# Designs tried in a protein design chat: VH-VL binders against Netrin-A (NetA). Part 24

Target 1, 267 residues: Netrin-A (NetA), of Drosophila melanogaster (Fruit fly) (q24567r46to312)
Amino acid sequence: EPRACIPDFVNAAYDAPVVASSTCGSSGAQRYCEYQDHERSCHTCDMTDPLRSFPARSLTDLNNSNNVTCWRSEPVTGSGDNVTLTLSLGKKFELTYVILQLCPHAPRPDSMVIYKSTDHGLSWQPFQFFSSQCRRLFGRPARQSTGRHNEHEARCSDVTRPLVSRIAFSTLEGRPSSRDLDSSPVLQDWVTATDIRVVFHRLQRPDPQALLSLEAGGATDLASGKYSVPLANGPAGNNIEANLGGDVATSGSGLHYAISDFSVGGR
Short names: E, the ipSAE of ESMFold2; O, the ipSAE of OpenDDE; V2, 0.75 times the mean of E and O plus 0.25 times the DockQ between their complexes.

## First folded at step 8 (VH-VL; framework fv_iluzanebart)

Design S3 (from S1 with heavy chain G107A; at its last look DockQ between E and O 0.52; V2 from the best seeds 0.00; counts 0 for: pae E 3.3 > 2)
Fold by OpenDDE, look of step 8:
Structure S3 (fold): chain C 267 residues (1-267), chain A 121 residues (1-121), chain B 107 residues (1-107)
Amino acid sequence: as target 1 above (267 residues)
Amino acid sequence: EVQLVQSGAEVKKPGESLKISCKGSGYSFTSYWIGWVRQMPGKGLEWMGIIYPGDSDTRYSPSFQGQVTISADKSISTAYLQWSSLKASDTAMYFCARYDTYSWGSAFDYWGQGTLVTVSS
Amino acid sequence: EIVMTQSPATLSVSPGERATLSCRASQSVSSNLAWFQQKPGQAPRLLIYGASTRATGIPARFSGSGSGTEFTLTISSLQPEDFAVYYCQQYSSWPYTFGQGTKVDIK
């Protein structure tokens, strides 16, 4: 009997191409700020200087705990600053997890969406929502019961757990057919992807950061819920509506997205 | 720098076979769709098909399905368009183009210079 | 397939004047619309993608607008080098399709 070689699970993202919509220092020297223990430390990024560059390739390079490499976005400047990371896997994988490791002392995302493609980026569908305000931003409950009838749908989860240095999405967790994936074409299709896109919508309200930012005026808008993200329930086009407003409160503070590792488990 | 370089002009007779090429450089060839576009003399642009060189996923426009073959050799970063038997009506300019699906909202951003194919008796 | 219809077929405009080109889709293409410029003997050049985003190196005088089924390319002040054929293209659904083109010529 041909032993179905169960392909080994690998990090499908390792050394895979990543495209970032924003990179710190891409348009010249830029100021970015880190926050630790209520202290702000600001630095300069410049893509022309290897020592001050934070390229997207850092997301899928070899992880070294002794030498953490980071991608950094440009500083977020108010509304419309959705930042995207697109990872090409090169082939179809059955995905088990998607993990974003945050850079040390970087601002934390509050709201983001993971999209997947099964056709090398020709079309995209929501894969997972993250937000402290799932209902408000995405029109999705944070605790949706998952049954067999909806186990192929994207969920929304709160990422605002204290000390979260990693954003993790388990593709099979809480899905009834996960125990017998091989017998569930629907779930197999759900976890199958050729590409992953992360869309960052807003940063967490930096309570400590807001105190340090002189331009704290935008913090009120986070509370006001004025930001509605259109549900990408439409036919999966290549273009995701870019009008997802960034947090105006982050403008001028040097706040930015920073990820050290983009890992994807798959077979 | 991203470049798509196509093979030179071809003059053929009806019934002959032809394979033209498009070589990509300056980017990860296997990670981007490559498409072929026909432009008949004095006419508009027509999508023929697209291929993903990484796994050779290929999609044809219905009007070109079975009429041409699109392929790629990733080892040399080259896409191909081929005819088994040319017709006079195949006389056209043929362009290859890269489809950037990774940049937000991007489209076919880089094009080859075109290959003129003339089929005459 | 989605049919793209451009209007007018020919647009005669004087240098320095505004040119407005229309593109209609038979079905909604959301914002998955691109505009291309083609000059004689040259490959098409991407001008606008995502209905409204200028490609790299494209002058600010080019702008795209619209969503769904109705789209517009605007050249705010026509330059001598802008006389060309312009194509809209949808990439929302395969097969991707072009409009028939609008020729912008000098008045």
Scores: ipSAE 0.784, ipTM 0.897, lowest interface PAE 0.6, mean pLDDT 87
Fold by ESMFold2, look of step 8:
Structure S3 (fold): chain C 267 residues (1-267), chain A 121 residues (1-121), chain B 107 residues (1-107)
Amino acid sequence: as target 1 above (267 residues)
Amino acid sequence: EVQLVQSGAEVKKPGESLKISCKGSGYSFTSYWIGWVRQMPGKGLEWMGIIYPGDSDTRYSPSFQGQVTISADKSISTAYLQWSSLKASDTAMYFCARYDTYSWGSAFDYWGQGTLVTVSS
Amino acid sequence: EIVMTQSPATLSVSPGERATLSCRASQSVSSNLAWFQQKPGQAPRLLIYGASTRATGIPARFSGSGSGTEFTLTISSLQPEDFAVYYCQQYSSWPYTFGQGTKVDIK
């Protein structure tokens, strides 16, 4: 690959402030659980013990392939507010990707939204939706057609199809004007952001076999979550409702969000 | 501990200039919007404008556009509200406040103690 | 710009009773609504944001509800220190705007 053909970009998330709306152990010692294969493994988080703390700073710290560091949310209860991550880039960047790397054995998100701001967090618009049920939960088709008339709009991707440990959004993929970005004011505006916010709505259901130990303690509908989000300036509008048929508590499950890296490619 | 400390009360004559300050401490000053609110005697609260000190992005309410200047000096973590020519109608209490861009739902969570400006001939 | 209208202008309440304050927006602000308390000679104090979320350190007797254009602040058991003026504020779109205030007085 010739040097003149390589686009200039950086990981804009390095040293960027990141704030989570929820962090495990922030209100005292808490129990969280991981689900892998057919088994459930539970542990304790506690912000007063550095060896059992999972702060948001772990999302944007330096690479450490020998010691993976995690941010973990408090366990979800099914009736609480959505969990969010907010990243301030400090200035306007033209973004090429947003990547969230899951922690080892982390419960997997099912439904989530990436928002962006171009005004340092005063207003937010949808950037990417992820869900196993895009149409039902977000009113969007999972394979939305992309032409010049909608290349500036957020799309929805089925999060369950790639079975990898990361969730990735390429800002320009499948957008007609991406080849000639310098000549597309619409797409230049589309990729521009000062802040990124991730809103987690719902976790994937664990393997039914892994839930066997949970049933003695109270099985719940794990497909449910809170879907309401204030959308000040987004094209998605103001009315994203929770699933009325599945609004049940999951406090005994220990399910939570756990992310080891929050990367943003930009210039 | 997050604090916003404003400059002291001012007594001025019409036509004079004035610059009042709001110093932030206990947080990353350049990563939060700072806004200015006016409260006229016996009246309610009005937003005047906001500034993002990190890049000086500044927004004014329409009725204050061109009437005041909002600025910041990030090297000393201080925001300013400035008049080039005061009027008697500028007599009011002025507050600064920090906008929390990180909380879900966003909010003005910390406020300065206020600066009383009195303009009379 | 979005006009915020509060009612009543003054509310007389005995300590220990429930106080209910209303706020109406001229157009939808979704859940981008905050409530502030202001005592004489003091800065406003954030009580509620996101229409219903209590700010850090705010007692549980304060609760907010509503979305869109209609909002309510409830003080479930009024304490002597709660006598103040209360303002709602929208932050859905700039310029942000306050309601005119509701004064909560001792009956």
Scores: ipSAE 0.456, ipTM 0.747, lowest interface PAE 3.3, mean pLDDT 82
ESMFold2 (binder alone), look of step 8: mean pLDDT 91; pTM 0.931

Design S4 (from S1 with heavy chain S106Y; at its last look DockQ between E and O 0.62; V2 from the best seeds 0.00; counts 0 for: pae E 7.9 > 2)
Fold by OpenDDE, look of step 8:
Structure S4 (fold): chain C 267 residues (1-267), chain A 121 residues (1-121), chain B 107 residues (1-107)
Amino acid sequence: as target 1 above (267 residues)
Amino acid sequence: EVQLVQSGAEVKKPGESLKISCKGSGYSFTSYWIGWVRQMPGKGLEWMGIIYPGDSDTRYSPSFQGQVTISADKSISTAYLQWSSLKASDTAMYFCARYDTYSWGYGFDYWGQGTLVTVSS
Amino acid sequence: EIVMTQSPATLSVSPGERATLSCRASQSVSSNLAWFQQKPGQAPRLLIYGASTRATGIPARFSGSGSGTEFTLTISSLQPEDFAVYYCQQYSSWPYTFGQGTKVDIK
């Protein structure tokens, strides 16, 4: 009996091309801030300086715990600055997980959406929603019960669990047909993708960070690169106009998205 | 710098076969769709088809289905458009173009310089 | 396939004047619409993508608007180098399709 060679699960994201809509220091030197033990530490990023650069390639490079490499977005000027990471897998994979490892001491995302494509980016569909406010932001209930009738739909989950250094999405978790994936064409289609896109909508308000008053005195206007690439045209249906009223309070705080690893399990 | 460089002009007779090329450079060739556009003399632009070089997923416009073959050699970052038997009506300018799908709403951002194909008796 | 219809076929405009080009889709393409400029003997050049976003290096005098089925390209002040044929293209659904083009010529 031809033993169906179950292809080995691999990290399909390893060394795969990643495009970021925003990268710290891309338009010149920029200030970004990290938060540790209620202390803010600010640094300068510059893409022209390898020692101060945080390129998107860092997301899919070889992970070394002794030498953590990070991608960093430009500092966000408000809640409306959507940042996007797009990973091309190069071929169709059946995905088992999507994981984003946050950089140490980086601000945490509050709300984000993972999209997938099955046609190399020609079309996109929501794959997973993350938010502390699923209903408010995405119109989706948190912890929706999943049955066989909706096991191919994106869910919304809260990522604001304490100490989350990793955002993990298990594509099969909680789905009834997951135990027999090979017998479920619908679920197979659901987990199949050629590309993954992460759209960051909002950062967590660090309670302590909100208290760090913008009294940053006269330090040089390192131009927070205003180049928010407007997430123009998501697929027709989810014009989530991030009219999320950006609390003006985050302007100048050096808040940004920072990811050290983008991994995708698949076969 | 992203560039698409097409093969030179072709003069052929009806019934002859032809394969023209489009070489990409300055980007990950396997990670972007590349398409072919026909422009007949004094006419508009027509999509013929697109190919994803990474896995050779190919899509044809209905009007060109079975009329041409689109292929790619990822080892040399080259896309091809070929005819098995040319017709006089195939006389046109042919463009290749890259489709950027990594940015929201982005389109065909880079184009080749075009290849003029003339088919005459 | 989605049919794209441009109007007018020819637009005669004086230098410095505003040019307005229309593009209609037979069905909704959301914002998946691009505008291209083509000059004689040259490849098309991307002007606008996502219905309203200027491509890199495109002058501010070019603007796109619209969604769904109705779209407009506006050139606020026509420059001598802007005399060309303009095409709209939908990329919402394969096969991707172009409008028939609008020729902008000098009045």
Scores: ipSAE 0.786, ipTM 0.893, lowest interface PAE 0.6, mean pLDDT 88
Fold by ESMFold2, look of step 8:
Structure S4 (fold): chain C 267 residues (1-267), chain A 121 residues (1-121), chain B 107 residues (1-107)
Amino acid sequence: as target 1 above (267 residues)
Amino acid sequence: EVQLVQSGAEVKKPGESLKISCKGSGYSFTSYWIGWVRQMPGKGLEWMGIIYPGDSDTRYSPSFQGQVTISADKSISTAYLQWSSLKASDTAMYFCARYDTYSWGYGFDYWGQGTLVTVSS
Amino acid sequence: EIVMTQSPATLSVSPGERATLSCRASQSVSSNLAWFQQKPGQAPRLLIYGASTRATGIPARFSGSGSGTEFTLTISSLQPEDFAVYYCQQYSSWPYTFGQGTKVDIK
């Protein structure tokens, strides 16, 4: 069972203002698709219909296993802007974690960045990178070592393994001065934020069997670098290089980002 | 639906005090920076300062530090620009503007209509 | 404080023709550059942000380009309502600063 309470901190994101750069159905009815266990199922979103809306407010409401509320982005296209979530905490907090919970059956992110601000959004600095290709996409090693001279720097992690529905960043993990935070001005500044911004860059490629039902044009989106795909001759796992002329179907994928909870532990 | 409505034109004498206002509506007032811009007659635009009404964090451009006071009353969604002692050189058009704190790469997206301040004998 | 310099000060252009306005920063602002349009007695209107992205409701004839220290605003096929003063603004670091403006006049 996840324990949300640690002595002397709270979920600073609860009921906080949050803005998404893209919300499914905001410009009229749209189709989105879910992929699970070799199956694709598509549905309609429409922000004018309360029963088919997936607003950003769902990210900071309390969820439970019986009534999961979701934010969903518009379907991702090869030429579209990156999808972002921006959360205003309203004041300075010392942060211990940032967690994103995926919606059931949601396509999984591959590459994303968490940023923070200490000046209410006037300026932003990287907080955490996630990618299956940290060096290629973000110019960072996947398992950067941390000493006291660089413990205030953002690191890059690969969240594509194992298969999980929760993306979590612990702000102090692996940072030497964290045992004595009160005596570290560097780490006190590191954990301080007024705002959090998540930028989604890429989704993991859908299950190959489910892709057989894609409309024409889906393979073009896969080739755009918005998706990780396996290398034809390389290690297992999701990679960026795609075979546009491969055996998978070529149609609109309906892939999108879907998050049910955006939690930020703060004091 | 987002609107910034400023107080009306002012005619003042040197040495008088003045407080002009900018009322925001149609959005969460406390979650966006509001700034003030001066435009002297026949001149360009100059940032004076910005305020975050949620916690009153206030930043001034160096040339305006100590020359004006920027404040906000979040209970009535209103930002203020205030002089304790006006000079003739304060004659200008003054605009308020909202900064987009949520969008990647945005700047000041909504502006008030302007308040003309004339300081003369 | 970052100084923004615009050129030319005045640009005379016939309706239907292309106008190109320049803006230079005294140090790199990356892509944190906005363009505004202002008509006499009116508030500025945001045209372009992020150096190249059009603001909501801005016609496609407006386009921006550049990064670092050199930026341009291009108006393809100038319309009668486009005769105004245009300002660039950096928002890379506080204090944010404007260029001195370029007036686009009818030739």
Scores: ipSAE 0.042, ipTM 0.603, lowest interface PAE 7.9, mean pLDDT 81
ESMFold2 (binder alone), look of step 8: mean pLDDT 91; pTM 0.934

Design S5 (from S1 with heavy chain S31D; at its last look DockQ between E and O 0.65; V2 from the best seeds 0.00; counts 0 for: pae E 4.9 > 2)
Fold by OpenDDE, look of step 8:
Structure S5 (fold): chain C 267 residues (1-267), chain A 121 residues (1-121), chain B 107 residues (1-107)
Amino acid sequence: as target 1 above (267 residues)
Amino acid sequence: EVQLVQSGAEVKKPGESLKISCKGSGYSFTDYWIGWVRQMPGKGLEWMGIIYPGDSDTRYSPSFQGQVTISADKSISTAYLQWSSLKASDTAMYFCARYDTYSWGSGFDYWGQGTLVTVSS
Amino acid sequence: EIVMTQSPATLSVSPGERATLSCRASQSVSSNLAWFQQKPGQAPRLLIYGASTRATGIPARFSGSGSGTEFTLTISSLQPEDFAVYYCQQYSSWPYTFGQGTKVDIK
């Protein structure tokens, strides 16, 4: 009997094209800040300088623990500035996981949504929600039981607990039919994608104690690229109002999104 | 710089076959949808179909299904629109356009210059 | 298919005046609406995408608004180079469809 060669699982994101809606230093030199041990360290990014650039290609390049490369967004000036990463896989994959490795000492996302496309970006559907406030931001419970009747629906989880350097989404975890994926067309469709899109909605609030010590650096150095990402391609019902983030005066904090690796397991 | 360059104007007779081309440059050709739009003389714009060159996923508008063939050769970054048998009613300007799906709602951001097809007896 | 209807068919406006163009969809297209400008003998040029976002290099006098089924393109102060045909297009659902166009001519 011809043993159906089960294709080997690969990192489908490796060297795949990724587009970021925001990149630090794209509009000129910008200031970004890192946080370590309650100390703020601020640096300058500039896309015209290879030594101070943080391009999106860093997300899908070869990972080297001795030489960590990062993508960095422009500094975020408010809760309404959505940042988007779009990864094209080039073909249909059955996805097993999506992982975002955070850059060292970078601010941590609080709320984000992973979308998938099965038609090379013509349409998008929510794949996974992350938030410390799932109900408030997305209208979804944080711990919804998954049954066979809803195993093809996106869930919401808290990324703040535990404190992790990785945001990981296992596409099959907690899905009842995951043990027999080959016999579940619904679950196969659920894990199938051609593209992945990550939409960052807000950052975790820095420790208030760390913020108090930081003199409000002048607004002039943070060229805020306000990218309002209209959730245009989401299903009609999920108007995620961009205004959900409280006015944390992020002015001058140099807060930004920073990811070192975007990996996608699939076959 | 992103560019779409179409083949030159065509003058044909009814019943003849035709294949026109659209070559993309300045971007990853396999990673973007490319579509064809018809514009009859003095008329509006009509989507004919789109193709994803990476895997040749092709979508046709109902009015053009079975009337034309859309294809792509990713090795030379070229999309094609072809007719097996031209009609006088196929006389029109034909545009190719790139669809940017990487940015929210970016749409069809780059267009070819157009190819005029004239079919007359 | 989603039918796009533009109004008016022709809009006569003097240079420096405001032009307002309407586009209606037969069903909701959310914000997946684009506006194109086409001049005689030229390819369409993308003006607005996502109903309200200006494409790169588009002058600030062009603005788009609306969502769902009703959309508007506004030219705040018409320039001589703005006399053209304008098309709205939905890309919410395949097949993608254009409006029939609005011709903006000089009054």
Scores: ipSAE 0.777, ipTM 0.894, lowest interface PAE 0.6, mean pLDDT 88
Fold by ESMFold2, look of step 8:
Structure S5 (fold): chain C 267 residues (1-267), chain A 121 residues (1-121), chain B 107 residues (1-107)
Amino acid sequence: as target 1 above (267 residues)
Amino acid sequence: EVQLVQSGAEVKKPGESLKISCKGSGYSFTDYWIGWVRQMPGKGLEWMGIIYPGDSDTRYSPSFQGQVTISADKSISTAYLQWSSLKASDTAMYFCARYDTYSWGSGFDYWGQGTLVTVSS
Amino acid sequence: EIVMTQSPATLSVSPGERATLSCRASQSVSSNLAWFQQKPGQAPRLLIYGASTRATGIPARFSGSGSGTEFTLTISSLQPEDFAVYYCQQYSSWPYTFGQGTKVDIK
């Protein structure tokens, strides 16, 4: 029986539950910083104040450039765990895209992984890697296409090479059997998910002028590889101890993850 | 506050049916796996099976497949473990536990208090 | 099914001393390894997950290490309330499996 050609894909993430491993202001009032036009500007987040809160629900509530709501992580530190976002779709969807929209003036991620689950979060497999250092961090070449023998494998892309404010993953692009999806059990399984998890590993280095402001304000975090700014004084001083305190004034950078929209196209 | 409250102890004879319960509160019941663990007297812990109440996706350990039924009623936030015909070897303590799928790798950190089931003639 | 083997079966230790418990998996479970404490008549209590991360409210004297197939739980200074049975559990793949337990007794 022929069926009508109608759109049946939706944003499966809209109003879906999202849990963040870190949210700015959840551990008391905190300072976070943005880097634009060679300048650093810092602000306060506090989850007890609705006007200064940046909860995870902002990721899936509205996709409108004139009414931007943001989730913000706590500022990253040298010893911090990776920041994660976990999205439950509630059932199996066939996914066509995963998109993360950066908040205005937000620090940009450098390295991150999108994982998927088909068993409601019991197990996870890589879906997409992003990094300026795909080989070093993930053991994978940077590329946009796959041969037929591995079209069900996650690829690694350099998120920094389009400098736009969003990070996008098309689940089928560059996969040979995508032209004949109905006849490919492999790709049908590949696009199927019940949950999406994003793990942020590294932020991009701020621009040089903002880095000079950071260098004057505190030690760089070299232990985690989040950003690798050489210390002017080397390791001999006590600069690294100031960053271990977790205070936004002592951290100097205020760098964090800030996302306004977490969109997942699916059916 | 997340809580899992199980039904009370049971004393049964072989061949009788039984359905024990685990009521979840303080969280979105349909968004988390609930599992059942058996502990026979003086023995260790054994996973029996797990259920995702949101769509009733159910998985059993091979030793328990066909031996018990795991179900859930999401309207009252309750998971169930059921036997159609009890055996003396079913005498054990039974725990329910919630899987935290939102924390990377945290596993089962919320447990019920346990239900003692005794099956004897 | 991944078999988890704990050693020793029983560990006799004086209060204030260090206890070291071992857990071995029959195949790699990466870091998807949890440790539980169970006292008589009680539900298991999660101590460690991800091989090395302490669960909320667990004292710093409990620490976990290892990855792949070899894992260790260390209690740096045993307290009277720590005498119990300890189980490791893999959650890398279904069915999830427990080790047979290590009973920590007063010497």
Scores: ipSAE 0.281, ipTM 0.658, lowest interface PAE 4.9, mean pLDDT 81
ESMFold2 (binder alone), look of step 8: mean pLDDT 92; pTM 0.936

